# Ledger of designs, part 11: VHH binders against Protein DOG1-like 4 (DOGL4)

Target 1, 232 residues: Protein DOG1-like 4 (DOGL4), of Arabidopsis thaliana (Mouse-ear cress) (q84jc2)
Amino acid sequence: MSKMRNLVEEKFLEFYESWVIQLELYLHQLLIAHNNNTMSETELRHLISKLTTHHKAYYTAKWAAIREDVLAFFGSVWLNPLENACSWLTGWKPSMVFRMVDRLRKSRVVLVEAQVKKLEELRVKTKFDEQKIEREMERYQVAMADRKMVELARLGCHVGGESVMVVEAAVRGLSMGLEKMVKAADCVRLKTLKGILDILTPPQCVEFLAAAATFQVQLRRWGNRRHYVTHS
Short names: E, the ipSAE of ESMFold2; O, the ipSAE of OpenDDE; V2, 0.75 times the mean of E and O plus 0.25 times the DockQ between their complexes.

## First folded at step 3 (VHH)

Design q24 (from a14 with S100Y; framework vhh_6qgx_2)
Fold by ESMFold2-Fast, scan of step 3:
Structure q24 (fold): chain B 232 residues (1-232), chain A 124 residues (1-124)
Amino acid sequence: as target 1 above (232 residues)
Amino acid sequence: QVQLVESGGGLVQAGGSLRLSCAASGRTFSSYAMAWFRRAPGKEREFVAAISWSGGSTFYTDSVKGRFTISRDHAKNTVSLQMNSLRPEDTAVYYCAAGYEFYLPTDADEYDYWGQGTRVTVSA
């Protein structure tokens, strides 16, 4: 219910719905460009720029929202359950986009040897960055089971007013830690996306972005259909 | 059917050297990234070194960097690990692994093919 949503959730839900509608419009343009080998390099670069600006707008809005309530992004109300199930630290798993890059080897424009080498190097660096963040998340989860947190949870049964204040301070500290980890994950996402686009030619960039947007839009449609059937 | 077979393990004194080899049979591995992992007694499997499908990129865990060298021979369908300045903490069973060309993770779960392992013991 809307009564269960906070202002951060309501505001970001409104933003996200508009953002997805615009993504679908850009996807249509990408598919037209991909199927037409007559667009100039300048026209393709302009279209790619629209997509990269659109993704940057998402992260700008997300980072403003997580400063207010990072927990809104874990089990997000603007995502269906399938989208949430496929999330890695509140978004797409960076290394998994290389599966979409793999499709370029079967496309009309094949990757040259130098591009394949650079993509392998980027993928390995991306996986190393992911593992660093996964270690930080593991440390965070272990901290939740730490003796001090277990003691605070017991004291949170309101045995004295001071115990409530101490618990609230600890929870705020944990939320700040989550915000830092989410931003770190988003930085890996942006570096990975930028890295791929820097390695690929403009036609390959269009194909890659079309594949990524298609998967995102289709995953949302699959999840919404399944959710509707469940609630029928 | 794809099979990886390790060789070259044994007993060596601290400061010594060993060369491990992994021979691949079945399909060509020219498009596969190759890696070495190890498992010490009572511990989980950990990443040691990896080499890209082209042989142009190599990656090492910090504790072996500068001491170990991974290389591959596409003609012989083999990958090798030259281990220098060995330490007692390098004692483990060493496993050869192969994964798709865009799959060069340090995560063991993402490799498609594995050897049976070769034992390395480094005495103090």
Scores: ipSAE 0.000, ipTM 0.108, lowest interface PAE 17.5, mean pLDDT 80

Design q25 (from a14 with S100W; framework vhh_6qgx_2)
Fold by ESMFold2-Fast, scan of step 3:
Structure q25 (fold): chain B 232 residues (1-232), chain A 124 residues (1-124)
Amino acid sequence: as target 1 above (232 residues)
Amino acid sequence: QVQLVESGGGLVQAGGSLRLSCAASGRTFSSYAMAWFRRAPGKEREFVAAISWSGGSTFYTDSVKGRFTISRDHAKNTVSLQMNSLRPEDTAVYYCAAGWEFYLPTDADEYDYWGQGTRVTVSA
């Protein structure tokens, strides 16, 4: 049995490592912009655009990869165990980013009432979309047990007279269902981030993106930490 | 806020070239990503190419990579699609679309504004 990463996992591991390195560089730029109130609105919008383009590149690469092997994203080899433990449908849980938004209330540039109202409306909508996807995934898992799992188990029990093509069709159907769910979750992620950025001013967007990137980078570092006790 | 008007469509033989242009009006154009989608007769709308609002990032569907080039001119509020080495399967109505940069560029549902379309016919 193969214990090694497949081609999809190897390619995405290479992509993800470079993507995270670039995220750390953008985080550095975001922190400088946040601490220095000397950048113009045009300069801030350019920096925000670099981050949004960077996130779009991630989803473009991810969707190409899940088309080939969606299961690579359930327990990803490019993520440490802590990152995997914190994943919701192969990525961050959309409603969690509103914890980053809560930090903005304590910033020097406070949210106005109109922004607070719009963010609360977006929070409610995001939670609704999350729950809808969770219900769809539960329905998929039940249907899988009744149809595809029973069929796969039956085909796997006896080699005589079974068709490899029938097994392949069943596995393909399974993967297509998971692709649909992962893409649905990613769409909620993208719409939630877009919604927040549309509501916030450019300086607030920089602070929000810095908070989000800091959490992602720190979560990776925390999961990679080790404590060794040495006795002399 | 944004209105889109396409031009440059027409009839061309296989191997030929066409340049499509999309003129955008409205004060928010510079804050929007731009894209081209196409629809062949009897088919669903499909993604062709997209360009970020800054012009720093471009995206293409696999079938047009290396043949088509998307570009934008912020001073003229235009986005253009240079189509080279055209094939009969490129025959379609081409639509200009505008949307927020953080949306996934390949999804039609993510674009808020659409043009009327311009017809491209590539003969064998």
Scores: ipSAE 0.000, ipTM 0.198, lowest interface PAE 12.3, mean pLDDT 80

Design q26 (from a14 with S100D; framework vhh_6qgx_2)
Fold by ESMFold2-Fast, scan of step 3:
Structure q26 (fold): chain B 232 residues (1-232), chain A 124 residues (1-124)
Amino acid sequence: as target 1 above (232 residues)
Amino acid sequence: QVQLVESGGGLVQAGGSLRLSCAASGRTFSSYAMAWFRRAPGKEREFVAAISWSGGSTFYTDSVKGRFTISRDHAKNTVSLQMNSLRPEDTAVYYCAAGDEFYLPTDADEYDYWGQGTRVTVSA
């Protein structure tokens, strides 16, 4: 239902705005922790836990929302055009997060060789999982286009209520397939994030999470300050 | 349904060893962090040891460091706690726990699934 769809979008918009505000507050705490070197390991782990819980809350809310209306996440109204343009299957591209990990090699918190090896192994696996999803999405899009075209051709041969049922079935099939693909992509994102944090020490986790949050917040601010294009 | 079942508890003399095992059923816990907690008679539940979902990170309470070793076998869907040089103060019911978050591994609230517990008694 359109009413149900609008309610889902409105609820997620309210959720996302609050979620981003809280992310910015956590980012400030991460930057203080990174710059001061005064926090104990227990304090750092507590801060890292707040960030991981915050990201889990996002995916919990997202999966509830896509169950109701997955199409809301393709061209999301709570994201600006720049954020939408940078999305890969409704979120960040998993392999790109390793660019943030690369800064740790040049930070004051030095990575040991065992960590470098594990991070490289994780990067390779993440890229493999990412490419598998890309191939599945490509196959899904091709199959959906063929099915829709066949159903549209059948509609050209008939007049009446049968055409409505066929179109509704196609739309349901599209939504269910997209929901499956989005959840698969989100699982790769969560596995990648968890894998990185599992390999890193608490100070390195703080630096990594600060980098990730900084990029997300700055991308939103850059997009929100975009100038309108005028034409003669 | 997800279920954790502990085994390996029993009576042992001070200085002895026991190996506790926790078997997961219902679904694979390979993506979950696993932990051991214990409750001594008349005391609250306390953290003992935890292992990350990858097995790459382990955490121990100070009183068991060097004596206890936590490990996991993803193929067997099990987590184990090797307890050496046991002391009377290690006497407790030991609980296996699983959760998908472990950054506060000492916090019981991070664990969503719990076993029924296995009793360990260390005689003087």
Scores: ipSAE 0.006, ipTM 0.271, lowest interface PAE 10.2, mean pLDDT 81

Design q27 (from a14 with S100L; framework vhh_6qgx_2)
Fold by ESMFold2-Fast, scan of step 3:
Structure q27 (fold): chain B 232 residues (1-232), chain A 124 residues (1-124)
Amino acid sequence: as target 1 above (232 residues)
Amino acid sequence: QVQLVESGGGLVQAGGSLRLSCAASGRTFSSYAMAWFRRAPGKEREFVAAISWSGGSTFYTDSVKGRFTISRDHAKNTVSLQMNSLRPEDTAVYYCAAGLEFYLPTDADEYDYWGQGTRVTVSA
C-alpha cells in the first residue's frame, strides 16, 4: 500500500531539491578552482568553507526533520531508488568517502607520506566507528523483534485501551531508538569529512570535494533517468 | 529557530569559581553542538570550550583545560560552563554559541547562533 506524503516529507523534499541544485552550482565552482592554479589559498579556503556550510545546512534540516518523523528517512521519497539502494542508515556510508580519497592516494605526486599515514589512521577509526554503529543497529533490530513479538502476543491475549497504550509506547520507543542511531551515524559522517579536510591542503580539499559532489550529482541523475525510462 | 541567553557572570577573586549558563529556546537545540567563546578588552574573540549534541565529546582550549568543565542538560535546554581556579587573564565577556559538529570548534565563523554575552571579571 502506497503512503501519502506527510508534511515532514513534503517540506524536506522541497528543501532537498533546492539543496542539490546549490550543490551542483558549488561543484561547478570547485571544478573551475581545481583547473585554476592562480587562486590564492585564502580564496580556496573560502570556497571549501561554502561547501562545509552547505553540508551543515543539510544536517541542520535533517535533524529537525527526524525529530518529527525519523521513519521518513528510511526509504526517503526525495531520493530515487538508486540513491536509496546506496544508503546506509539514511545516508552515505562513511568508509565510502575514502574511495574518493583513494583516487588522490594513487597519484604519488599529490599526497605527501605524512598525509597518507594520517588518512590511513582516519580510515581505520572511521571503519571502527561504522562497525560500532552496525553492532548497535543489530542490537536494535534484535530488541525490536523481541519487543514487537511481546507486544503482538499481548494484543492476541488482551483487548482494550491498555493494549493500545502499550503498542503506542513501543512504537514511540522504536522511533526514539532510530533517531539516536541516525544521529550517531551522521556524527561519524561529519567527523570523517572534517577529518579528511583537516588532513588535506586546500587544493586537495577542492579536488576531494569535487569528486564527492560529482558522485552525488551523477548518482542522482542516473537514478532519475533510469526510473523514468522504466515507467515511460 | 534557536535563541541563546547567557547568565552567571560577575566579579570573582583569583582562585575563585563561577558557573555560566546558556539557555536555549526551540526544538532543534538538542541537535546542535554548543560552545563558549570569550573576548577580553582590546583582544579578538577566542575559543574556550565546546560540547557535542549528545554530550559525549568535549573540547577545551589548552589554557582552561583541567580548570573549566562544559556540560549539557537536554531537559532544561541549557549548556553550562563551570569555571574553577579563575585567573585575572580569564577576565572577558563570555559568549554562548551554537552550530553543527561539521565545524572547527575553535573557529567562531562556523557557529550559526550567538548569545549577547555575559561579563566575567577576575580580580587579583
Scores: ipSAE 0.000, ipTM 0.180, lowest interface PAE 13.9, mean pLDDT 80

Design q28 (from a14 with E101D; framework vhh_6qgx_2)
Fold by ESMFold2-Fast, scan of step 3:
Structure q28 (fold): chain B 232 residues (1-232), chain A 124 residues (1-124)
Amino acid sequence: as target 1 above (232 residues)
Amino acid sequence: QVQLVESGGGLVQAGGSLRLSCAASGRTFSSYAMAWFRRAPGKEREFVAAISWSGGSTFYTDSVKGRFTISRDHAKNTVSLQMNSLRPEDTAVYYCAAGSDFYLPTDADEYDYWGQGTRVTVSA
């Protein structure tokens, strides 16, 4: 490989590999809990708390890393190409989890009318927050094509300290804008996850978290198998 | 930073009722899960009840389920614990706690902020 990883990429790759291994261990516990009708509400809540703490650890590490190098999260080296292709602003699309809840409902999850209403209210708010972020990203992309940015690109073709300084300032501005957008998207993700868990009962939370973790783990395996089948 | 101040503790007879209140200061109250824990003489701190950041979800330890009700008022930045059908074994110092975890944790270690406690004594 001719592409060298920077220190942020190397540290987050190490973190992410360990984080995924632990997620698979928690998934195993969730599947056992889902199939075991003898677990108490306290035991189920303890397991759910482990998963939520694990997800919080991910965002804590991510936000520290994006402060150093947000661009590492666009086309991440710790994700396979399939995982990268499925990303929306460096992570899962918040509204996709409602499709997951709806799919579970058809199979096993029995939701009461009050839960259905609260989930619909949360879905609408999540979609609104998503669209707001998408609109802001569109403005960001339009600003990149603005006359000033085109002028800076032209100046970058010439050797000179003044041009270099102006380009460096523009790149710093770009990175700061992306950091704000990524954090905004992650806040929507966390609010959506928090809202769903708040609405669901502990057994329903276990089923939901198991489905989410299964999808995440399988997506990684599908992408890795595709590579191996192609190059075996 | 969040400051928590409990009130409403006192002496009640078995079968009686008491309402504990926890007043929170700080602009982040609405983002926190809130809980009540208690510590009886010679025992470790134990979980009693929790309420989610939105007030939409609650959880109780089995020994108080059906007797205690936790609620929150976002406009007043308060969390209340209504205690009915009190028993001598409910005698303890009751603590209000706030945590940033987005689920209802039962472990004391998951809570970041704690009040000073309010004493509840239930006589036989």
Scores: ipSAE 0.037, ipTM 0.514, lowest interface PAE 6.2, mean pLDDT 83

Design q29 (from a14 with E101Q; framework vhh_6qgx_2; at its last look DockQ between E and O 0.02; V2 from the best seeds 0.00; counts 0 for: pae E 11.2 > 2, placed apart)
Fold by OpenDDE, look of step 4:
Structure q29 (fold): chain B 232 residues (1-232), chain A 124 residues (1-124)
Amino acid sequence: as target 1 above (232 residues)
Amino acid sequence: QVQLVESGGGLVQAGGSLRLSCAASGRTFSSYAMAWFRRAPGKEREFVAAISWSGGSTFYTDSVKGRFTISRDHAKNTVSLQMNSLRPEDTAVYYCAAGSQFYLPTDADEYDYWGQGTRVTVSA
């Protein structure tokens, strides 16, 4: 049975599909750049900038969408079950990218000691920020069963006009809290990404971004094949 | 293609109120963010206010905050701009615009459809 989609879901689905297509195009460019050592630093930086702008565009759209319906992102219909299963607060877990960097380090990417040190510092900070958000989420989840919500649940058994209004107000309040948490998580994501890109050289950035994009695209492909998910 | 038709413009005294309305054609009104822009004589077009597709979010330029209110009626496919405490500097042609973005952009180039405008004149 297909899940009934609201307008936010439909619009974001359309956006995301387009966004992913563009990501794949950029991935192609990244791969070319990665395999072509003749590209100038200026060209590499330009490509990196395009990708970073693309990612920023995603979050701009996301944040606008979550203002309308943050709940849509906790059951993201534009993602397949595999992608959803790998999601942390409606997106990738920030700390996971360090594993990608580690993989690069173990490959042909040579990081100098200063870079390694900075990456470790960033890792620690990222982990700390993640944990902080997780604690807030836990607190929020426990608080959901507060007196007010319990009373609303009771009232829900006897739906009347006034009760509906109260419930809607309560849901809005809850949604605002969730929105805050999601934004906080996204900020950690963006800070982490920026941090990594600031530490890496342009060639290393290209390699990292290529790896990240590849992972994202492949995860989507794998999930789609497994669950026969069709979008739009 | 969406057609937008503004109405409600006119002459009003400073401190007065005016309500602009924009009627949208088509059946996809609910899919669009709606905005009001204005162009004063000798000036560039500027953002005034925007409202999200659901009506749940609004955004205003600083100069109209607290005075103007944007709203929409999905049943009637209309967006309105209630303008209170009007000032002479509010004199302009007001344009209705529609965009498909989730966010409420302030740049005119991010809106896809435009009305022909309605003239608002605020006398001192």
Scores: ipSAE 0.154, ipTM 0.616, lowest interface PAE 1.7, mean pLDDT 89
Fold by ESMFold2, look of step 4:
Structure q29 (fold): chain B 232 residues (1-232), chain A 124 residues (1-124)
Amino acid sequence: as target 1 above (232 residues)
Amino acid sequence: QVQLVESGGGLVQAGGSLRLSCAASGRTFSSYAMAWFRRAPGKEREFVAAISWSGGSTFYTDSVKGRFTISRDHAKNTVSLQMNSLRPEDTAVYYCAAGSQFYLPTDADEYDYWGQGTRVTVSA
């Protein structure tokens, strides 16, 4: 059951560990800004910019890595089992972020009617984009189950070099399709995040980013704890 | 790769108006936050205004609030800065900038692409 690490996995694991540590440092700053009036509007906007730059850096590194090995991002070695189980096409399902917005509206954040309307429009668009991706993924999976692919796999079990070349071409085609779907999902994630931050005011953005970072950090901590903690 | 070209600068009397334009070329414009910065002779470059990728949010430095309006037109791939009630202290080279930030940053180092600048001179 030993997990083999390749060059892509090793490089991204190193990146991700550093990236999460920096996210935790930014979370501390977000919580300070959320809890008191020690920061000016200019300082809040600077902090928000640091968070958005940090998330952009994640996707920049990810897209470079998936060009070399998209499969590394399915069941990633740098994520615990809980984080992996929550993945939809290698990340958070884009519409899940609106559950966090809803929680903030319930307890901490007062939104004007215009903001509420814009957020609902964005939620509908996000779900539409998700469903489009799900339909395309289903069509891809059906194509892979096609009789031709089954026959090629059976032939590859009994035949030499030509069967290997056909299998290799099929694997290349699968990887390219998965890369396309992962990037499409990431684009929906980015558009949704950009849309939310565009609708919210700077103090509301700080509160939202703090909640999102808290959830990600807690999911990592609780997922790690569940692996090593027993219930007695 | 994004190329930015400013236009619309020139000489104008105090109290007058001027409209700057920034045309983007070679790439999809709609994914970028856009900003205007300015640099007066002998001074450091300063933030003027920014607009989100969707056009839904804007932010202005205090000295231009109520006088300047930033807008964008996705069909024309342009960002504009309408400058009203101009003052001699608005004299500067104005630069258009683009970045893929989710929010409206005010620091120049947050923007990836820059135009060559257009000169604005406001006579007393």
Scores: ipSAE 0.000, ipTM 0.344, lowest interface PAE 11.2, mean pLDDT 78
Fold by ESMFold2-Fast, scan of step 3:
Structure q29 (fold): chain B 232 residues (1-232), chain A 124 residues (1-124)
Amino acid sequence: as target 1 above (232 residues)
Amino acid sequence: QVQLVESGGGLVQAGGSLRLSCAASGRTFSSYAMAWFRRAPGKEREFVAAISWSGGSTFYTDSVKGRFTISRDHAKNTVSLQMNSLRPEDTAVYYCAAGSQFYLPTDADEYDYWGQGTRVTVSA
């Protein structure tokens, strides 16, 4: 069965389903906090901390899983087809988060000039890091093609047992390179998230995190709803 | 792992100043949020001040706002607490804490690493 789940996929599916349920609970708390102007700064910081800890837990689990099987994250079984279609290097595209930030600029939440400047600097830096990773991915794909061509040429000469070792070494090299690239992309995501939260006030952080969580939850619901439609 | 060592504690008279320092050793310290907590005799541990991983954000408990300043030196892997206009109520053991969280946590439970503490006594 080509669609059989391996142990890494099974364990991460179980983790991810629980993680999303907890995200929805935190989203509920964020929406209450956003609509309730009586919460203290300490209470808001505690809520933001809980949500950021939750995101950290996701990346801790993800990095453990990709160490075992990075390919499980390219077309993940725990994501619906819509979520998979929206993925960039196994997750959200870092620059897209600034669309949530742009909404803050146009909402009732007032950003001061210093915050606007810092957010724009972060946006430029994030886009630069994102493009750097895209170039690295292209370079990796070219190197993979060259390696495969050499491998296939040698196999055509019937090199015997050595050819098996060459194929295995190439596959290991591919997996290690993809793991490094996925971690690099996740580091850009985390730096971007940390940067935004560092710039924003606690009420603005709550609004930003609520917007981001709402989008993530709604994307999952839209994609899951499609799964119940028998007519396309 | 990460080890935190506090210094600068001592005896000071009311209205005086004291500077606490926390030296961090270990991997990935530059990505950590840093905080100071204190425990007064016979009381529970309370939050005093925190500084973000970048140094761009700080947060203080109301009783120390305007009197205490938290800062960090990424090159030296140190965090400092400048305490001005000290009051007898500031008498406590002060603890340095480091958290790998993305945000400035105020709860002690959110911090991963702790120093052993340095004693500050403010005489009337």
Scores: ipSAE 0.330, ipTM 0.699, lowest interface PAE 3.6, mean pLDDT 84
ESMFold2 (binder alone), look of step 4: mean pLDDT 82; pTM 0.844

